VHH binders against q9ulm0r997to1333. Designs and how they scored, part 16

Target 1, 337 residues: q9ulm0r997to1333
Amino acid sequence: FSIPVHFTNGTYHVVGFDGSSTVDEFLQRLNQEIGMRKPSHSGFALFTDDPSGRDLEHCLQGSVKICDAISKWEQAMKELHPGKSEGGTRVVKLMYKNRLYFRSQVKGETDRERLLLASQTSREIVAGRFPINKELALEMAALMAQVEYGDLEKPALPGPGGTSPAKAQHLLQQVLDRFHPRRYRHGAPAEQLRHLADMLTTKWATLQGCSPPECIRIYLTVARKWPFFGAKLFAAQPAQLSSKENALVWIAVNEDGVSILDHNTMQVHITYPYSSVTTFGGCRDDFMLVIRSIPDKSSGKSHIEKLIFRMAAPKIAEATFIMASYMNHCTTTVNPP
Short names: E, the ipSAE of ESMFold2; O, the ipSAE of OpenDDE; V2, 0.75 times the mean of E and O plus 0.25 times the DockQ between their complexes.

## First folded at step 4 (VHH; framework vhh_4orz_3)

Design g3 (at its last look DockQ between E and O 0.01; V2 from the best seeds 0.00; counts 0 for: pae E 7.1 > 2, placed apart)
Fold by OpenDDE, look of step 4:
Structure g3 (fold): chain B 337 residues (1-337), chain A 119 residues (1-119)
Amino acid sequence: as target 1 above (337 residues)
Amino acid sequence: EVQLVESGGGLVQAGGSLRLFCAASGFTFSRYAMAWLRQAPGKRREWVALIYTGGSTDYADSVKDRFTISRDNAKNTVSLQMNSLKPEDTAIYFCAKGWYSTSRYFDYWGQGTQVTVSS
């Protein structure tokens, strides 16, 4: 058997497997074939799309057989579409994405790894899960444009080989759609969008001759300046907020712990290291964190704080599993066998 | 390895002039915007002057019409001519490399050179 694995940059790689192949074995094969580091270093994992078509992804566990995972997905599809003989023409989509990010593992990254990280980050930027101003957003979009499309072609002098203005404009729009934050474009007047395209052209044109690896290097250098680079952000509503105002926050999960960020500015409100987390996970329909404060030197008493957040159930599960993974990793690193 | 080495700093009286130099190595100089930054005691580092690969320049309002940035791609150098210096211009001045040709952001800077303007 073989199945395509889709990457964050829009490319894919077909990987072979048999009826007994586990996700770990499958990943090992994939990594070998595409020149990626082992998951313990790269933090990349295999995901499936959701059979419902919702914007959800499911991380595959390493011990699970690939065939079983596929079968499970197919079964779910059938259940969602009762009466349709073949559950529709939709097939499971396997995705290869970074799940865990380790700062200590930056050294040794492959070019492909960096490319995929940058692509994944770009998606986060577009989705509004990365703090970025308009100026920087434009520059980063230009970098990605250079990576994906190469040098910007000069507007066709009225000669036979020039790209039509329409094509050029279409390309610019495509670049903006792919690499520029949606929040800055949505609802913008046409004139502003044209201006944005013009600015993009200017920035992109100046990247002429810049190689994809160099662009990616720059891109990641910029992106990594954000302390929560590689973190997974979950939108959440604190349950304790008595105020009628539906205050949203970001719960950021990374190797350092769990942080609460302002939803709009993404500024850090507070960070809880994993050492302070005593309990975490779903509580009824909410996400719960139980935090133990550092004992006051004077009283020796530690305070326990219970934090409740309203989150979607799938996100609760995801956050919980990611936290657990980081915690396990930290434990293993501190006590190397 | 990217290297930026600043020179030309020193003590100057108010109203005087000074020219800073920066020698760059370790990257294709002509492909990147260059800048001068400065950091005064107790203050945040701020950009002073930018020069893009195309030769266009930009200046902070505080130094506009007094400072002039220039570059020599053949020599991999960037310079800052500072005229009509003021005590407020006292700072460590850093040569900085832009991310790319039109970037207003910087990924490398030198050790800096001290500029002191006396009243």
Scores: ipSAE 0.420, ipTM 0.768, lowest interface PAE 1.4, mean pLDDT 92
Fold by ESMFold2, look of step 4:
Structure g3 (fold): chain B 337 residues (1-337), chain A 119 residues (1-119)
Amino acid sequence: as target 1 above (337 residues)
Amino acid sequence: EVQLVESGGGLVQAGGSLRLFCAASGFTFSRYAMAWLRQAPGKRREWVALIYTGGSTDYADSVKDRFTISRDNAKNTVSLQMNSLKPEDTAIYFCAKGWYSTSRYFDYWGQGTQVTVSS
């Protein structure tokens, strides 16, 4: 047996396995073949897509057999289409990406880990889950353009081998669509999009001769200035006595604990270290977080605070599993639950 | 230990042909993209031709329609047929292993084979 394992930059690696291969054994082979450290260091994990085609990914547990995971996915696909068949067979998509981020493990990163981590971060920047100003966003897009396409090609001269001006403009817009935040281009008139492409050209041209590993190191150096780099962010609605509009926050889950960020500015309101989290969980679309405060000196008794948020149930499940993983991380193995 | 051994280089007149060969060992050859790179004196190393595990190929504009890359997964070899050679093709040619199946980034290459195209 063999199956493609996809990466966030749109590439893949084909990995061989047999009917007895567990996810752990599969990942050991994958990591050796592509030059990645084991999950306890890299924090990377294997995911399947959702059979329904929704934008959800499901983390595979290490003891599960790959063949069983594929069969479970195929059965779920059949149940979603009872009595109907697609025009062709859709197969499970395996994705390998970072799940847990450990600051202590940065120094040992391989070039392959950096590439894939930067690619994943680029997706978060595009999606608006990363605070970045307009100027820096273009610089980051240019770095990814240099990594993906190499040196910027000059417009065609008469004769073979050149690139036409129309094709160059199409590529520039494709780069912006792939690597530049959607919010900065949403509803933008064509003139503004052309201006962005011109600015991208300027930034990209300065990178001539810069190797992909160098570009990626620069990318990560810039991205890591944000204290929540590597955190997983979940949009959530706090429970309120009255509601005038949709009030959102980000729940950021990382190595340090659970933080509540302002939805617009992404500034931290508060961080709850895991030592203060008594319990957490969900019931349908309600996520609850129970916090134990430092004991009051006057009474000597700690205060219990209950926080309720509205979130989609699959996102609650994802958040709780990541939190549990960070809380239980005292081994070399990633994805323990 | 990954090893890539190039051969087939030499001196050829402009308009001539050469075929380069690369013998690969120390890794599961069929799992990786393979490429030919070249480096002329005083210039940066550039990619020339790329072949993915599925057999799809890509070429630098400067060699398109003149060079053909192929691979033999049974013999762990990759080759480069070079036709209509120009003096500008003079370089050391390196066989390169990709990081993964569809990689355009390379982590190993051989010692290279010299190709010299005279006017």
Scores: ipSAE 0.113, ipTM 0.632, lowest interface PAE 7.1, mean pLDDT 86
ESMFold2 (binder alone), look of step 4: mean pLDDT 87; pTM 0.880

Design g4 (at its last look DockQ between E and O 0.01; V2 from the best seeds 0.00; counts 0 for: pae O 4.8 > 2, placed apart)
Fold by ESMFold2-Fast, scan of step 6:
Structure g4 (fold): chain B 337 residues (1-337), chain A 119 residues (1-119)
Amino acid sequence: as target 1 above (337 residues)
Amino acid sequence: EVQLVESGGGLVQAGGSLRLFCAASGFTFSRYAMAWLRQAPGKRREWVALIYSGGSTDYADSVKDRFTISRDNAKNTVSLQMNSLKPEDTAIYFCARGWYSTSRYFDYWGQGTQVTVSS
């Protein structure tokens, strides 16, 4: 058997497997073929797409057989779409993405890991889950354009086989759609979009001759300056808001713990180390964190705070599983060699 | 709008020292990486020293341990201290603005200042 595995940069790799192959064995083969480290070092994991097309991808556990995972996805498709289509149903899509990020593993990164991390970061920038101002956003988009498309082609002189202005404009719009924050373009008038394309052209042209690995190294150097690089961000609404306040926050999950970030600025309000987290998980549409404070000096008694956030149920499950994975990693690395 | 003005170039003897200055205006200086590049007669322009917005520095192998780049964000100035100068350091030296805070790509540079090192 063989199946394509899709990557964050829009490429795929076809991997062979047999009826007994586990996810761990499948990934060992994939990683050898594409030049990635094992998942425990890279933090990458294999996901199936959501059968409904509405929610998050589902992470596959290492001991599960690939054939069983595919069958389970197909069964879920039948249950979610029992009467929809005789011949138009989707096929399972396997995706390979970074799930856990550890700063201690950066020095051992491969070029393939850096490429896929940068591509994933670019998707987070586009989606508004990464702090970036307008100026830096164009610079980052230009770096990814250089990686994906190479040198910006000089417009052909007026003559046979010249690139039309419409084709050039279409390419620039495609680059903006793929690599530039949606929020800076949403509802923008045509003149503003032309201005962005012109600025992108200027930034991209300055990268002429820059190799993809060079552009990726620059991209990651810039992106990693944010302390929450590699964190998973979940939009949430605190339950204990004032009646006149509908403020959202980001819940950021990474190796340091669970952090609450300002929704607009993405600046940290507070970080809860995993050692302070007593209980976590979902109840209906709410995500719950129970935090144990340090013992009060005067009373000697620890204070417990219960935090409630409104989040979509699939996001609650994802946040819970990622927290558990980081917590598990912390317990296994307490006594380094 | 963006202006970069170099000064401090001149003629020096081999083994001597020279300090170059760059005055920047027309942008928020503290947010950008700044660099010194040089172009020797008959050669391409090459990078010499880089200082990021946060103060960390990088140097070309040819000048490492001899040159020191520094910045003064209050004065919008970047400087290059050049020690143990050699005839092969003879070049026009350009101040350049990085694309962003950690960029090794430059979008603006000044007119340059001539440095001549006699044998």
Scores: ipSAE 0.000, ipTM 0.133, lowest interface PAE 15.8, mean pLDDT 82
Fold by ESMFold2, look of step 4:
Structure g4 (fold): chain B 337 residues (1-337), chain A 119 residues (1-119)
Amino acid sequence: as target 1 above (337 residues)
Amino acid sequence: EVQLVESGGGLVQAGGSLRLFCAASGFTFSRYAMAWLRQAPGKRREWVALIYSGGSTDYADSVKDRFTISRDNAKNTVSLQMNSLKPEDTAIYFCARGWYSTSRYFDYWGQGTQVTVSS
């Protein structure tokens, strides 16, 4: 047996396995073949896509047999489409990407890990889950363009022997679509998009001769200036009697705890360390977080604060699982089994 | 131990043809992208042709329609058929292994084989 394992930059590696192979054994072979550290050092994990085709991914536990995980996916697909075997012939998609990020993991990173972390971060920038200003957004897109396409071929100018300006412009728009935040181009007229592509060529041209590892190191140096680099962000609406269309926040889950960020600016409002989290979980579309505050210095009193957020149930499950994983990591690093 | 051994280089007249071979060992060959690179005198090493594990190929513009890369997973070989050779194709040609099945980055390469195209 063999199966492709996909990465966030759209590439893959084919990995062999047999009927007895666990996810842990499968990943050991993958990591040996592609030059990455084991998951406990890299924070990477293996995911399947959702059988329904929803934009969800399911983390596979290391003790599970890979053939059982594939069979479970196939059975779920069959149960979703009992009379439509002709309408869908989709096979399971395996994705290998970072799930838990610890700042200590930077020491010993391989070039392959850096490439994939940068690629994953680039997808977050495009999707609007990463704060970046307009000038830096173009510089980051240019770095990824240099990594993926190499040196910019100089655009053709009108005149004999030139390359088609329409083809050059089409490539530049593809680069923007792949690596530049969608929100900065939403509703922009075609003239603005062409001007943006021209500005991209200026940034990209300055990177002539820059190697992919060098570009990726620059990319991560810039990206890591944000304190929530590596955090998983979930859009959520705080519970209230009256609703407003702009009442969204980001719930950011990382090594330090659970943070509430302003949805528009992504500035942190408050961080709740895991030591202050008494309970958490979901009921239908309501995510609850129960916080025990630090005792007041003068009074010694602490308070219980109950926070309720509206989120889609699958996202609540994902957030809960990642929070539990971070909390379990703290106990295993202090008191290993 | 990963080993890549090139062969098939030599002297050829302009307009002629030559076929390069690369024998690979020490890894599961079918799982990796493979490539040919070249380095002409006084120039940087440049990418020439790439073949993914699934058989998809890509070529530098300078060799497109003249060169053909292929692989034989049963024999662990990759080859480069070079037709309509020009003096500017004169270079040392290197066989390289990709990082993974569809990688365009390389982690191992051979000692190279000299190709000289005379006018």
Scores: ipSAE 0.511, ipTM 0.826, lowest interface PAE 2.3, mean pLDDT 87
Fold by OpenDDE, look of step 4:
Formats: C-alpha cells, structure tokens, sequence
Structure g4 (fold): chain B 337 residues (1-337), chain A 119 residues (1-119)
C-alpha cells in the first residue's frame, strides 16, 4: 500500500506501508525518504483530517497501525453519511506537521525542516495566530513569495515575452491570499488592496536574487523573535464568574509551559511553567488548569488556583495531550535513562 | 479562597474627595491586574480604573484626571483616590481582580462600598 503525505508547503510525498506498519514505522520511513530528523528532534508528527470536514486535525499515535487509523477514519465517514455506500468520494488526508517545538533542537535543522516550519508559521500568520504588524506582514509575505515563485518579474515593457499587467496583478493577489494575514485584508476596500499589492511589489523586488534557503533563513530568524514561536495556540474563553462579556484569550502551549495571551494583541498576560501546573485537562465540558502560585516574597504563602476555560472538546483533548507530551519530555531530559 | 474587601466609601459633597481601599487575599496579588468598578442605580456595572501588575494604569474617560488608582503589593492592597467628585459618581464601587496581569476582564470582586456624592 501507499498513501500521500501532505506537507505544509503544499507538496506531498507518497509513502509505502503494509498491514502491520505502525505510525512510528511509517514516520521513520517517511523521514528517511525525505531527509528529516527523527521526531524527537524535529517534533514533527502525522495527522489526519477530520472525517466531518471540520477544521480539526487528529494526531496519530505512534503505536497505532496506519491501516487501523485509515479504517477508523473511513468508518467515521460512513457513520456521518448513512446510506451512502462509500461515505462519499472523500479520502483520508495524511498531514505531516510540526507538533512539538524545541528551541534546543534548532541546531541541526535541515533545509526541508526549515522550509516546513516556515510554511507552517506562514499559515499561522495568515490565520491570525501570530502577532505581526502590517509592515512585517508584508515582509514575511514577500519572503514566502520569493521562495514559492522566485524573483519578481518586471512588468513587461511593451514587447514580446513580457508578463501582462493582469497576470502580474493576479500573482500579487495570489501571494497576498496565501501569505498575508486575512485580518488585514478582510473588508478592505479595493483601493487599499491595490496599495497593499504595490507595497508587496516593492518588498518582493528587494529580494531579487535571494535563494529559497536564504529567504527561509531570514523568515525563521524573524519569526523566532516571537517568544511563542512553535507554540500551539488555542482559543479559549475564561469562565469568569461575573463578566457578561464574552472574553477570549489564547492559551499558548509550548516547552516552557502554558501561557495566556490576549486574543487581539497576543500579548502575554501570564505564563505558568509546568512546575506550577498541578492538574490539567478536561473538566466536564471545560478545560481546567490547577496552578500552584509562586509564594509571595513577603508572605511566603503559596496559593492554589483553579482556572477554567471554555474550549471546544477536541481542542481540550489536543491541548491536554500536547501539555502531557512536553511534560514528559522535560522529565526525560532532566532524568535521562 | 480569593477575597476582596472594599472600604472607604461614604457621603461627600460635590467637589469633595474620597479614598477607597481594597484588601486582597487568597491569591498572588502581584501577578494580577486590579481594578475598580462601579454600579449606579439602574445602570450597568462599569469599569472605572485599572492598574496592571506592572504598575501601569488606565482610566475610564469619565474619571480621567480625577481618579488615581494605586497598589501596594507588599500589603496586597489597591486604592482609589477620587477627587473632584460629582453627583454622577454616585455608585457602589467594587474592587475587582483581573484575570491576568494585563487583563481588563475581571473574575472576582468584593461586596462593594457605597459612594454618594451630594449636589
């Protein structure tokens, strides 16, 4: 058997497997074939799309057989589409994405790894899950444009072989759609979008001759300046006792702990290191964190705080598993066998 | 258990001053933003003043330059100095804890203290 594995840059690789192949074995094969590091270093994992078509991804566990995972997905499809012999024409999509990010493992990244990280980050930027101002957004978009399309072609002087202005404009719009934050474009008048395209042209033109690896290097250097690079962000609503206002926050999960970020600005409100987390996970329909506070220097008293967040059930599970993974990693690193 | 206890309210004439106090307990005070809210009769509770964990302050437009919020992390207290009081400032004033160090959302508040400004 063989199945395509889709990457964050839009490419894919077909990987062979048999009826006994586990996800770990499958990933090992994939990594060998595409020149990626082992998951313990790269933090990359295998995901499936959701059978319902929702914007959900499911991380495959390493010990599970690939065939079983596929069968499970197909069964779910059938259940969602009763009466249809094959649950429709939709087939499971395997995705290869970064799940865990380790700052200590930056050294040794392959070019492909960097590319995939940058692509994944770009998706986050577009989706509004990365703090970026308008100026930097254009720069980042230009870098990705250079990677994907190469040097910006000069508007064709009236003569044979020049790119039509219409084509050029179309390309710019495509680049904006792919690599520029949606939040900055949505609802913008046509004139502003044209201006945005012009600015993109200017930025992109400055990258003349820049190779894809170099662009990716620059891209990641800039992106990594954000302290929560590589973190997984979950939209959550604090279960406030008194607020009638629907407050949203980001729960950021990374190797350092759990942070609460402002939903709009993504500024950090507070960070809870894993050492302070006594309990975490789903509580009824909510996400719960039990935190032991740092003792006040003045009183020496520590307090236990229970934090409750409204989150979608799948996200609660995901957050819980990611936290557990980081905690386990930290434990293993401190006490290497 | 998080506790917030307000004090310092009372009756004052227009143009007068009051200082409200709030004693906090049951949490790491220094890590949280603190705020004063008020609720006038028949009106919604509104935000008045906020002091972030770092000490920066913010005020509602209606009280800007008249009210001053401050905090003492050593004593776990937050205060509101109210100057040039107006009849429209009449309300129950609540001490409130922000969810986080920079949050304008509040998860706990006290029982409140009545402030009445006479014309």
Amino acid sequence: as target 1 above (337 residues)
Amino acid sequence: EVQLVESGGGLVQAGGSLRLFCAASGFTFSRYAMAWLRQAPGKRREWVALIYSGGSTDYADSVKDRFTISRDNAKNTVSLQMNSLKPEDTAIYFCARGWYSTSRYFDYWGQGTQVTVSS
Scores: ipSAE 0.024, ipTM 0.414, lowest interface PAE 4.8, mean pLDDT 89
ESMFold2 (binder alone), look of step 4: mean pLDDT 85; pTM 0.863

Design g5 (at its last look DockQ between E and O 0.01; V2 from the best seeds 0.00; counts 0 for: pae O 3.9 > 2, placed apart)
Fold by ESMFold2, look of step 4:
Structure g5 (fold): chain B 337 residues (1-337), chain A 119 residues (1-119)
Amino acid sequence: as target 1 above (337 residues)
Amino acid sequence: EVQLVESGGGLVQAGGSLRLFCAASGFTFSRYAMAWLRQAPGKRREWVALIYSGGSTDYADSVKDRFTISRDNAKNTVSLQMNSLKPEDTAIYFCAKGWYSTSRWFDYWGQGTQVTVSS
């Protein structure tokens, strides 16, 4: 048996397996073949798409057999679309991407790990889960354009012997669609989109001769200035929200704990280290986080906070799984001082 | 040990044709993208053509319509058919192994084979 494993930049690698192969064994083979470190270092994991076609991805646990995961996906698809699945050709899509980000493991990153991490970060920038200003967003898009397409080919004046100005503009708009935040282009008229493409051309041209590894190094240097680089962000509505017009926050889950960020500015309101989290979980669309403060020396009392957030149940499942994974990793691999 | 051995280079007049071959060993050939790169004297190595593990291909604009890359997974070989050669095509040509099945990035290449196109 073999199956493609997809990456966030639209590429894939075909991996062989048999009926007894677990996800752990499958990933060991994948990692050796593509030059990735093991998951305890890289934090990468294997995901499937959702059988319904929804924009959801499901992390596969290491002990699960690949064939069982594929079979369950196929059965779920048949149950959701019984008439269409008999005539359809849709098959499970395996995605390999970062799930846990460990700052202590940055030094040992391979070029291949950096490429895939930057690619994933680029998708988060496009989707609006990464704070970036308009000028810097364009520079980051140009870096990804250089990685994916190489040196910019200068458009020629209308006539033979060059790329037409119309074709060049179409390519530039495709680059913006792939690598530039959607919120900055929403509802913009065609003239303003052409101006943005001209600005992209200027920034991309400065990257002439810059190699993909060099572009990726620059990309990550810029992206890592954000303290929550590598965090997984979940939009949520606090149950006890004030009367302000913006009802949403970001719940950011990373190695240090759970942080609440302003939804608009992405500035941190508060960070709860895992040592202060007594319990967490979900009930339907409500995510609960129970926080205990360290006892005050002057009073000897600690305070208990119960935080409740509304978010979609599949996102609650993802967040709780990631939190549990970080908590287990910290207790297993990091000894107390 | 990954080994890539190029052959088929030589001297040819402008407008002529050559076919390059690459014998690969030391890895599971069918799982990786393969490519031809070239380097003219004093210039940086540049990408020419690539073929993904699934057989789809891509070409640099300078060689599109004139060069054809192909692979034979049974023989672990990659070939490059070069037609309508120009003096600008003069270079050492390298066979390269991709990082993975659809990679456009390469981690191994051979010693190369010289192609010289005379006017």
Scores: ipSAE 0.396, ipTM 0.774, lowest interface PAE 3.1, mean pLDDT 87
Fold by OpenDDE, look of step 4:
Structure g5 (fold): chain B 337 residues (1-337), chain A 119 residues (1-119)
Amino acid sequence: as target 1 above (337 residues)
Amino acid sequence: EVQLVESGGGLVQAGGSLRLFCAASGFTFSRYAMAWLRQAPGKRREWVALIYSGGSTDYADSVKDRFTISRDNAKNTVSLQMNSLKPEDTAIYFCAKGWYSTSRWFDYWGQGTQVTVSS
């Protein structure tokens, strides 16, 4: 058997497997074939799309057989589409994405790894889950444009072989759609969008001759300046009373712990290191964190805080598993066998 | 255990003034934002005033320029000076602890003190 694995940059690789192949074995094969590091270093994992078509991804566990995972997905499809033979024409989509990010593992990244990280980050930027101002957003979009399309072609002087202005404009729009934050474009008048395209042109033109690896290097250097690069962000609503109606926050989960970020600015409000987390996970329909505060130097007393967040059930599960993974990693690092 | 004890409530005539006090214990007081909330009969609990750990303050529009929140970190107390009180200010007032130094979310509050403003 073989199945395509889709990457964050829009490419894919077909990987072979048999009826006994586990996700770990499958990933090992994939990594070998595409020149990626082992998951413990790269933090990349295999995901499936959601059978319902919702914007959800499901991380595959390493010990699970690929065939079983596919079968489970197909069964779910059938259940969601009763009466339709084989649940329709939709087929499971396997995705290869970064799940865990380790700062200590930056050294040794392959070019492909960097590319995929940058692509994944770009998706986050577009989706509004990365703090970025308008100027930097254009720069980042230009870098990705250079990677994907190469040097910006000069508008064809009236003569044979020049890119039509219409084509050029279409390309710019495509670049903006793919690599520029949606929040900055939605609702913008046509004039502003044209201006945005012009600015993109200017930035992109400055990258003339820049190779894809170099652009990616620059891209990641800039992106990594954000302290929560590589973190997974979950939209959440505190269950406790707030001064704002329907207040939202980002729960950021990374190797350092759990942070609460402002939903709009993504500024950090507070960080809870894993050492302070005594309990975490789903509580009824909510996400719960139990935190032990740092003892006051004066009193020596520690306090326990219970934090409750409203989150979608799948996100609660995801957050819980990611936290657990980081905690396990930290434990292993401190006490290497 | 976090404890917040409110005091200073009572009956006052419209246009009058009251000062509410809150004694806090069970946490590092200076590290957290504090707030006053209120709940009128049949209404939802609402925030009234907020003071961050750094001392900056914020107020609900309904009480702005009439109420003043302050804190004493040495005594672990937070106060609410209420001037030019109106009948619509009648409520149970709660002292609340913020999640963090600049939090607008609250995780603990006291039993409250009744404030009644007569016409």
Scores: ipSAE 0.030, ipTM 0.462, lowest interface PAE 3.9, mean pLDDT 90
ESMFold2 (binder alone), look of step 4: mean pLDDT 87; pTM 0.882

